# VHH binders against FERM domain-containing protein 4A (FRMD4A): the designs that were tried, part 3

Target 1, 303 residues: FERM domain-containing protein 4A (FRMD4A), of Homo sapiens (Human) (q9p2q2r20to322)
Amino acid sequence: RRCQVHLLDDRKLELLVQPKLLAKELLDLVASHFNLKEKEYFGIAFTDETGHLNWLQLDRRVLEHDFPKKSGPVVLYFCVRFYIESISYLKDNATIELFFLNAKSCIYKELIDVDSEVVFELASYILQEAKGDFSSNEVVRSDLKKLPALPTQALKEHPSLAYCEDRVIEHYKKLNGQTRGQAIVNYMSIVESLPTYGVHYYAVKDKQGIPWWLGLSYKGIFQYDYHDKVKPRKIFQWRQLENLYFREKKFSVEVHDPRRASVTRRTFGHSGIAVHTWYACPALIKSIWAMAISQHQFYLDRK

## First folded at step 22 (VHH; from u3 with D102E Y105F V116R)

Design j8
Fold by ESMFold2, last read:
Structure j8 (fold): chain B 303 residues (1-303), chain A 127 residues (1-127)
Amino acid sequence: as target 1 above (303 residues)
Amino acid sequence: DVQLVESGGGLVQPGGSLRLSCAASGFTFSSYIVGWFRQAPGKEREFIGAISGSGGSTYYAVSEKGRFTISRDNSKNTLYLQMNSLRPEDTAVYYCAKSEYEYIFKIGGRTLYMDRWGQGTLVTVSS
């Protein structure tokens, strides 16, 4: 079957995938294109028929995954799956550059919550990395039209495009002499400090039907008000959790709390007192389940 | 009515083997995690192990998994516990239990929450 793998540099790889090809082999092929050695942070994702992101399981065949039933190639995405606190933990420049490309994409697509003044500083590092030192206002304005540096929300929050461009120029002028590598490190240092960086969000509901965001990362499982992905309402760190459960449309976490009543033979519902439960379609619940298990394993491997 | 009925308990000599059964009724057996617990005289109830609805994933609380094996037969609505190399310390009432979930993943838990329980079957290991 024909597959189209979207890369982090906006290129697409067209591939004819044979039925026996394992997802790990596909990841290896894509990684070799970048001379990437540190493959453990990356995965290959697809959007299912319900519109939710799923990750290929590396020990399974690519074509055994439940891709949308539509004409045309299977669309796949090569992305960062496992985030870390800082790119300083990465050993290879190829890995760092892919994390940088991933972060730029997330900022431009407005997947990371960031103040517009911070966006202007980030844009200056994008310019320094891509074009080198500041030369003139006119060149910068031209370059900003070509580069994915200013997301729409940042532009809408200010009186004019020219105001935004001038703010970027102010930051950019201060960077003269900074190397490409230094610009990447400075960019990533800011993005890594943002509260929405490195979190996989899932749209879920509680038993009463109220919508929430459920966030998964190496730090744990987080519940957010639907309108606030930044500040969690509930925090479930991995060390606080006893068990994860799911069935059909529900996913639950069990928190160890010695002040909770014990399950007894004579009482119904006591197991629900110690657990927190969220609901979504079965496909999304399975995605949450798979991500939670893999993020927990990543947490254990690093600590 | 959800019912869980344990059987197969009794007196066994140290070093012997015993197979416990739990007959389930009143619910779709294959859709739920089921498991075994035990309670020795004067002690708190102790988790032994559990198995997913499909039977594809097992979870054991004790390091002696080679001594105890949990299995299920969804065609017979029956949960099993095979106990080998029994010791006097294994003397307890053994309980079958049902969860409201189909799949479980252990993070730090020594036990699981179960919503329904059997009445138990006594296993006595002594000469």
Scores: ipSAE 0.498, ipTM 0.741, lowest interface PAE 0.9, mean pLDDT 87
Fold by OpenDDE, fold request of step 24:
Structure j8 (fold): chain B 303 residues (1-303), chain A 127 residues (1-127)
Amino acid sequence: as target 1 above (303 residues)
Amino acid sequence: DVQLVESGGGLVQPGGSLRLSCAASGFTFSSYIVGWFRQAPGKEREFIGAISGSGGSTYYAVSEKGRFTISRDNSKNTLYLQMNSLRPEDTAVYYCAKSEYEYIFKIGGRTLYMDRWGQGTLVTVSS
């Protein structure tokens, strides 16, 4: 089957995927285009009919996944799957660059919540990285139109494009003399400080039917208000989790909570365990399940 | 109505073996995690092990690893517990249980939450 893999550097790989090709093999192939050694941070994903990003399971064949029934090639995305606290922990420059590209993409696509002024600052680093030192207002304005530096939401929040550009220019002028590498590091430093960075969000409901965001990250599983992805309402660190469960439309976590003596469910033998349950469509629940397992494994591997 | 009926309990000598069975009815057996627990006199009920709906994964309490084996036959709606090298300390009422879930991923837990329980079968290990 024809597949198109979108890479983080905006290249597209066209592939004819054979029935026996494993997702891991595909990842290896894609990684080779970047001379990437630290593959463990990355994955291949596709968007389903709801727009949800689904990660390929590395131990499965690529064609075993439920791709949308659309005409044309299957569109796949090479992205960072497992985030870390800081790029300083990465070993290779190639990996750092990909994290940078991934971050740029996420911000531009509004997958990460960012204040407008921060967006302008980040845009200046994108310019510094791509073009070097400030040259002129005209050139910068032209370049900003070509670069994925200003998300639509940031533009809508201000009176004019010119205003936004001026703010970017103001930041950009201050970066004079910074190397490409410095620009990348500084960009990532800002991004890594953002509360929504590195979180995989899933729309779920509780038993009462109230909507929530479930966030999976290197820190654990977090529950957010549906209108606030920044401040978690509940935090379940990986070390606190006892078990994960799922069935059909139901995903549950069992957490050791020494503060809660009341076992709501007749569990024999362990005081202080609480179960939290969320609901979604079966496909999404499976996605949550798979990510939770993978993320936990990643957590263990880094410990 | 969900029913779980344990059988196979009895008196066994130390070092002996025993196989317990749990007959399940009233639900789609293969779709749920089932497991074994035991409760000794004066002690809390303790988790022995569990098995996923498909039987593809098993989970054991650390203390029971190696001596006890859990299996299931979905065609017969039956859960099994093979117990080897039995000790007096293994004397207890053994319970089969059903979970409300089909899949489990164990992270740090020593027990599982179950929603239905059998009546239990007594196992006595004595010389």
Scores: ipSAE 0.758, ipTM 0.884, lowest interface PAE 0.4, mean pLDDT 93
Fold by ESMFold2, fold request of step 24:
Structure j8 (fold): chain B 303 residues (1-303), chain A 127 residues (1-127)
Amino acid sequence: as target 1 above (303 residues)
Amino acid sequence: DVQLVESGGGLVQPGGSLRLSCAASGFTFSSYIVGWFRQAPGKEREFIGAISGSGGSTYYAVSEKGRFTISRDNSKNTLYLQMNSLRPEDTAVYYCAKSEYEYIFKIGGRTLYMDRWGQGTLVTVSS
């Protein structure tokens, strides 16, 4: 089957995938293209029929996944699946550069909520990495047209494109002499400090139909008010969780709390158990389930 | 209406074996996790084990592994508990229970959340 793997540098790999090819083997093939050894942070993703992002399960065959039933190649994405606190924990430059490319893509695609003043600073590091030291305003304006540095939302918040470009230039001028590697580290340091970085968000509802964000990462499972992806309302760290459950449209987490013993006879065998439940369509619940299991395994592997 | 009816309890000598049954009705049995708990007089209810809707996964309390086996027959809507090498401390009322979920992933889990319970069957292990 014809597959198209979108890489982090906007290139595409066209592949004819055999029915027996495992997702692990596809990841290995893509990783070899980048001389990537630290493969554990990355995955291959696709958009399912309902429009939600799903990740290939490494022990399954690529073609056994529920791809959209449409004409043309299967579209796959190579990207970071498992985030960490800082790129300083990464052992290889190839890994660091892929995290940098992934972060640039997330910022440009507006997957990370970020203040526009921070965007302008980030864009200056993109210029320093790609083009070296500042030379002139005209060159910067030309370069910014070609680089995915200024997401649409940041541009809409200000009087003009020229204003935004001028703010980027102000930051860029301060970077003279900074190496490509230093620019990457500084870029990532800022992005890693952003509250929405490294979290996989899912739009869910409670039993009353009130919308929430459910965030999943190596740190655990987090519930956010729909209007506030930054400050979690509830925190479920992996070490605090007993069990995860799902059925059809609902996903639940179970926390053991000895101080919360039930006093009713209806709570037989539930002494000290608290359960928190969220609802979404079955496809999204399955995506949450798969991500929760994989993030928990990643947490264990680092522990 | 959801109904869970345990049977097979009774008096058994130490070292003996007993098989408990739980007849289920009022719900699609194969779509739900079911399991066994027990309660000795004056003690808290204790998790024994549970089994997924398909029967493909079983989950046991650490203290019960090796002597007890949980199984289900979805064609008969019945949950079973095979208890071997019984000891006097196994004397308790045994309850079957149903979860509202089909799938479970154990993280640190010592027990499972259940939303429906049977009335229990007494197992007495003594002379």
Scores: ipSAE 0.492, ipTM 0.740, lowest interface PAE 1.1, mean pLDDT 88
Fold by OpenDDE, look of step 23:
Structure j8 (fold): chain B 303 residues (1-303), chain A 127 residues (1-127)
Amino acid sequence: as target 1 above (303 residues)
Amino acid sequence: DVQLVESGGGLVQPGGSLRLSCAASGFTFSSYIVGWFRQAPGKEREFIGAISGSGGSTYYAVSEKGRFTISRDNSKNTLYLQMNSLRPEDTAVYYCAKSEYEYIFKIGGRTLYMDRWGQGTLVTVSS
């Protein structure tokens, strides 16, 4: 089956995927295009019919995944799957660059919530990285049109494009003398401080039918209001989790809650365990389940 | 109505083996995690092990690793507990239990929450 893999550097790989090809093998192939050694942070994903990003399971064949029934090649995305607190923990420059590209893409596509002023600052770093030192207002304005530096939402929040550009220029002028590497590091420093960075969000409902966002990250499982992905309502750190469960459209976690010491659950269970349950379609629940397991494993591997 | 009926309990000598069975009814057996627990006189009920709905995954208490084996036959709606090298301290009432879930991933838990329980079968290990 024909597949098109979108890479973080905007290249597209066209592949004829054989029935026996494992997702891991595909990842290896894609990684080779970047001379990437630290593959463990990355994955290949596809968007389902609802727009949800689904990660390929590395131990499964690529074609065993439920791709949307669309005409044309299957569109796949090479992206960071497992985030870390700081790129300073990464060993290879290639990996750092890919994290930068990934962050840049996520911001531009509005997958990460960012205030407009921060966006302008980030845009200046993109300019510094790509073009070097400030040259002229005209050149900067031209370059900003060509670079994925200004998300549409940021532009809509201000009175004019010129205003946005001026703000970017103001930040950009301050960056004089920074190397490409410094620009990348500084960019990532800002991005890594954003509350939505590194969070995989899933739309779920509770038992009462109230919608929530479930966020999976290197920090754990977080529950957010449906209208606010920035401030979690509930935080379940990986170290607090006892068990994960799922069945059909139901995903549950058992958390050690020291406050519930006396819940005489007639259940011969450990004192102090609370259960939290979320609902979604079976496909999404499976996705959450798979990601939770893999994210937990990643957590363990880095501990 | 969900029913779990344990059988196979009895008197066994130390070092002996015993196989317990649990007959399940009233629910789609293959869709749920089922497991074994035991309770000795004067002690709390303790988790022995569990098995996923499909039977692809088994989970054991750390203390029971190697001596006890859990299996299931979904075609017969039956859960099994093979117990080997039995000791006097294994004397207890053994319970079959059902979970409300089909799959489990254990992170730190020593036990599982179960929503239905059998009446239990007594196993006595004595010389």
Scores: ipSAE 0.647, ipTM 0.829, lowest interface PAE 0.4, mean pLDDT 93

Design j8
Fold by ESMFold2, fold request of step 24:
Structure j8 (fold): chain B 303 residues (1-303), chain A 127 residues (1-127)
Amino acid sequence: as target 1 above (303 residues)
Amino acid sequence: DVQLVESGGGLVQPGGSLRLSCAASGFTFSSYIVGWFRQAPGKEREFIGAISGSGGSTYYAVSEKGRFTISRDNSKNTLYLQMNSLRPEDTAVYYCAKSEYEYIFKIGGRTLYMDRWGQGTLVTVSS
């Protein structure tokens, strides 16, 4: 089957995937294109028919995943699946470069919530990385038209493109002499501090039908108000979780609650368990399940 | 409507073996996690092990040292516990239980949440 893998450097890898090809083997092929050794942070994703992002499971064949029923090639994305606290823990420059490209893509596509004033500073580092030191306002305005630096929402929140460009120029002028590598580190330092960075969000509901975000990451499973992805309402770190459960439309986490332990000694069926449950369509629940298991394994591998 | 009926308990000598059965009815057996618990006299109920609806995943309590094997036969709606090398400390009432979930992933839990229980079958290990 014809597949098109969108790479983080704006290129696409066109290939014919054989039925027996494992997802791990496809990841290895894409990684070799970048001379990438630290493959454990990356995955290959696709958008399912309902519009949700799904990840290829490395131990399964590529073609046994449930791709949309559309003509043309299967569209796949190579991107960061497993985030870490800081790129300073990465061993290879190739890995750092890909994290930088991934972060730029996430911000440009508005997948990360970020204030427009922060966007202007981030854009200055994009310019420093791509073009070196500031030379003139006119060159910067030209360069900003060509680079994925200013997401649409940031532009809409201000009186003009020129205003936004001027704000970027203010930051950029201060960066004179900064190396390409320094610009990448400074960019990533800001992005890594953003509260929505590194979190895989899923739209879920509770038993009463109230909508929530469920965020999955190396930190654990977090619950957010539907209108506030920044400050979690409930936090379930991996070290605090006992069990995960699912069936059809529901996903649950189990936490040992010391206060409930006293009730457990007094009742046959109660063992000091606090269970929190969320609901979504079966496809999304399966996606949450797969991500939770893989994120937990990633947490263990780093422990 | 849900019923879980344990059988196969009784008196057995130390070192012996027993196979417990749990006959399930009133629900789609293959769609739910089922498991075994036990309660020794004067003690709290403790988890032994559980098995996913499909039978593809089996989970055992840390305290189990490989003497017990859990299996299910979805065609017979039956859960089994094979107990080998029995010791007097294994004397307890053994309970079959059902979860409302089909799949479990154990992170660090010593037990599982179950919503329906059998009446139990007594196993006595004594010479």
Scores: ipSAE 0.514, ipTM 0.768, lowest interface PAE 1.1, mean pLDDT 88
Fold by OpenDDE, last read:
Structure j8 (fold): chain B 303 residues (1-303), chain A 127 residues (1-127)
Amino acid sequence: as target 1 above (303 residues)
Amino acid sequence: DVQLVESGGGLVQPGGSLRLSCAASGFTFSSYIVGWFRQAPGKEREFIGAISGSGGSTYYAVSEKGRFTISRDNSKNTLYLQMNSLRPEDTAVYYCAKSEYEYIFKIGGRTLYMDRWGQGTLVTVSS
């Protein structure tokens, strides 16, 4: 089957995927285009009909995944799958570059919540990285139109494009003399500080039918208000988890509750254990399940 | 109504073996995790082990040093606990339990949440 893999550097790889090709093999192939050694942070994903990003399971064949029934090539995305607290923990420059590109893409696509002023600052670092030192207002304005530096939401929040550009320019002028590497590091430093960085969000409901965001990250499993992805309502760190469960449309976590909240549920014998449950369509629950397991493993591997 | 009925308990000598059975009814047996627990006199109920709906995965408590084996026959709606090399400290009421879930990923491994329980069967290990 024909596949198109979108790379983080905006290249597209066209591939004819054979029935026996494993997702891991595909990842290896894609990674080779970047001379990437630290492959463990990355994955290949596709968007389903609901717009949800689904990660390929590395131990499965590529064509075993439930791709949307659309005419044409299957569109796949090469992205960071497992985030870390800081790029300083990465060992290879190629990996750092890809994390930067990934972050840039996430910001531009509004997958990460960012205040407008921070967006302007981040945009300045993108300019510094791509173009070097500030040259002129006219050139910067032209370049900003060509670079994925200003998310649409940020533009909409202000009275004019010119205003936004001026703010970017103000930040950009301060960056004079910074090397490309410095710009990348500084960019990532800001992005890594954002509350939504590194969080995979899933739209779920509780038993009462109230909508929530479930966030999976290197920190654990977090529950957010549907209107606020920044401040978690509940935090379940990986170390607090006893078990994960799922069935059909139901995903649950069993956690050690330090506050001994007498969860009246007759769990015979262990005081301090609580079960939290969320609901979604079976496909999404499976996605949550798979990601939770993989994230937990990632957590263990880094410990 | 969900029913779990344990059988096979009794008196056994130290070093002996015993096989417990749990007959399940009132639910799609193969779709749920089922497991074994035990409660000794004056002690808390403890997790022994569980098995996934398909039987493809088994989970045991860390304290179980391979003496106990859990299996299931979905065609008979029956859960089994094979106990070998029994010791006096294994004396307890053994309970069959059902989970609300089909799949489990064990992280801490100390216990499982179960939603239904049998009445239990007494196992006494004594010389």
Scores: ipSAE 0.785, ipTM 0.891, lowest interface PAE 0.4, mean pLDDT 93
Fold by ESMFold2, fold request of step 24:
Structure j8 (fold): chain B 303 residues (1-303), chain A 127 residues (1-127)
Amino acid sequence: as target 1 above (303 residues)
Amino acid sequence: DVQLVESGGGLVQPGGSLRLSCAASGFTFSSYIVGWFRQAPGKEREFIGAISGSGGSTYYAVSEKGRFTISRDNSKNTLYLQMNSLRPEDTAVYYCAKSEYEYIFKIGGRTLYMDRWGQGTLVTVSS
């Protein structure tokens, strides 16, 4: 079966995938194109028929995944799956550059909640990385048209493109002499501080049908008001969790609380255990399940 | 409608073996995690082990690994517990239980959440 793997540098890898090919083998092939040794942070994703992002499971065959029934090649994406608090923990420059490309894509696609002025500062680092020191306003305006630096929402929040460009120029002028590597580090330092960076969000509901976000990361499982992805209402760190459960449309976490039991607790003969449950369609619940298991393993591997 | 009925308990000598059964009805047996717990006199109910709906995965309490084996026969809607090398401290009422879930991932838990329970069957290990 024909597959397209979209890479982080805007290239595509075209493949004829044989039925026995494992997802791990595909990841290894893609990683080799970047001379990437630290493969553990990356994965290969696809969008399922319900519109949700899913990740290939490395120990399964590529063609055993539930791809959309559309005609044409299977569309796959190579991207960061496992985020860390700082790129300073990464050992290789190839890894750091891929995290940078991934972060730029997330900002441009508006997947990260970020204020416009921060966007303008981030764009200045993109210019410094790609073009070096500031030379003139006219050159910057030309360069910004070529680079995916200014997401649409940031442009729409201000009176003109020229205003936004001028703000970027103001930041960029301060960067004279900064190396490409320093620009990448400064860019990532800002993005890593953003509250929505590094979190995989899933739209779920509680038993009463009230919508929430669940956020999954190496930190744990966080519950957010549907209108506020920034400040969690409930935090379940991996250390606090005893078990995860799912069936069909529901996903649950079990928390040990030795001093208090939930009113809805059904643990016969045991105290201090509480279960929290969320609902979504079966495909999304399976995605949450797979991500939770993989994020927990990533948490353990770093410990 | 959910019923879980344990059987096969009784008196057994130390070092002996016993096989418990749990007959299930009122639900799609193969779609749920089922497991065994026990409660010795004066003690809290403790987890023994559980098995996935498909029967492909088993989960045991750390202390019981090696002597006890959990299995299920989905064609007969029956859960089994094979107990070998029995000791007097294994004397307890043994309970079959059902989860409302099909899948579990154990992070640090020493037990499982179960929503339906059987009546229990007494196992006495004594000469």
Scores: ipSAE 0.534, ipTM 0.777, lowest interface PAE 1.0, mean pLDDT 88
Fold by OpenDDE, last read:
Structure j8 (fold): chain B 303 residues (1-303), chain A 127 residues (1-127)
Amino acid sequence: as target 1 above (303 residues)
Amino acid sequence: DVQLVESGGGLVQPGGSLRLSCAASGFTFSSYIVGWFRQAPGKEREFIGAISGSGGSTYYAVSEKGRFTISRDNSKNTLYLQMNSLRPEDTAVYYCAKSEYEYIFKIGGRTLYMDRWGQGTLVTVSS
């Protein structure tokens, strides 16, 4: 089957995927295009009909995944799957660069919630990285149109494009003398501080039918208001979790809560266990399940 | 109505083996995790092990790993517990239980939450 893999550097790989090809092998192939050694942080994903990003399971064949029934090649994305607190923990420059590209993409696609002023600052670092020192207002304005530096939402929040550009220019002028590497590091420093950085979001409902966002990350599982992905309502760190469960449309976490030691729920033997449950379509629940397991494993591997 | 009926309990000598069965009815057996627990006199009920709906995954308490084997036959709606090298300390009422879930991933848990229980079968290990 024809597949098109979108890479983080905007290249597209056209592939004819054979029935026996494992997702891991595909990842290896894609990684080779970047001379990437630290593959463990990355994955390949596709967007389903609902717009949800589904990650390929590495131990499965590529073609065993439920791709959308669309005409044309299957569109796949090479992205960071497992985030870390800081790129300073990464070993290779190639990996750092990919994290940077991934972050740029996430910001531009509005997958990360960012204040407009911060967006302008980030845009200035993108310019510094790509073009070097400030040259002129005209050049900067031209370059900003060509670079994925200004998300649509940020533009909509202000009176004019010119205003946004001026703000970017103001930040950009301050970066004079920074190397490309420094610009990347500074960019990532800001992005890594953002509350939504590194969180995989899933739209779920509780037992009452109220919508929530479930966030999975290297830190644990988080529940957010549907209108606020920044401040979690509930935080479940990996170390707090006892068990994960799922069945059909139901995903649950069992948490050890020392504060609730008194709630004798008839759970035989352990005082202080609470169960939290969310609902979604079976496909999404499976996605949540897989991600939770993989994120937890990643958490363990880093200890 | 969900029913779980244990059988196979009895008197066994130390070092002996015993196989318990649990007949399940009233629910789609293959869609749920089922497991075994035991309770000795004066002690709390303890988790032995569980098996996923499909039978592809088994979970055991750390203390029981190796002597006890859990299996299921979904075509017969039956859960099994094979117990080997039995000890007097294994004397207890053994319970079959059902979970609300089909799949489980254990992170830190020593036990599983179960929503239905059988009446239990007595196993006595004595010389």
Scores: ipSAE 0.744, ipTM 0.882, lowest interface PAE 0.4, mean pLDDT 93

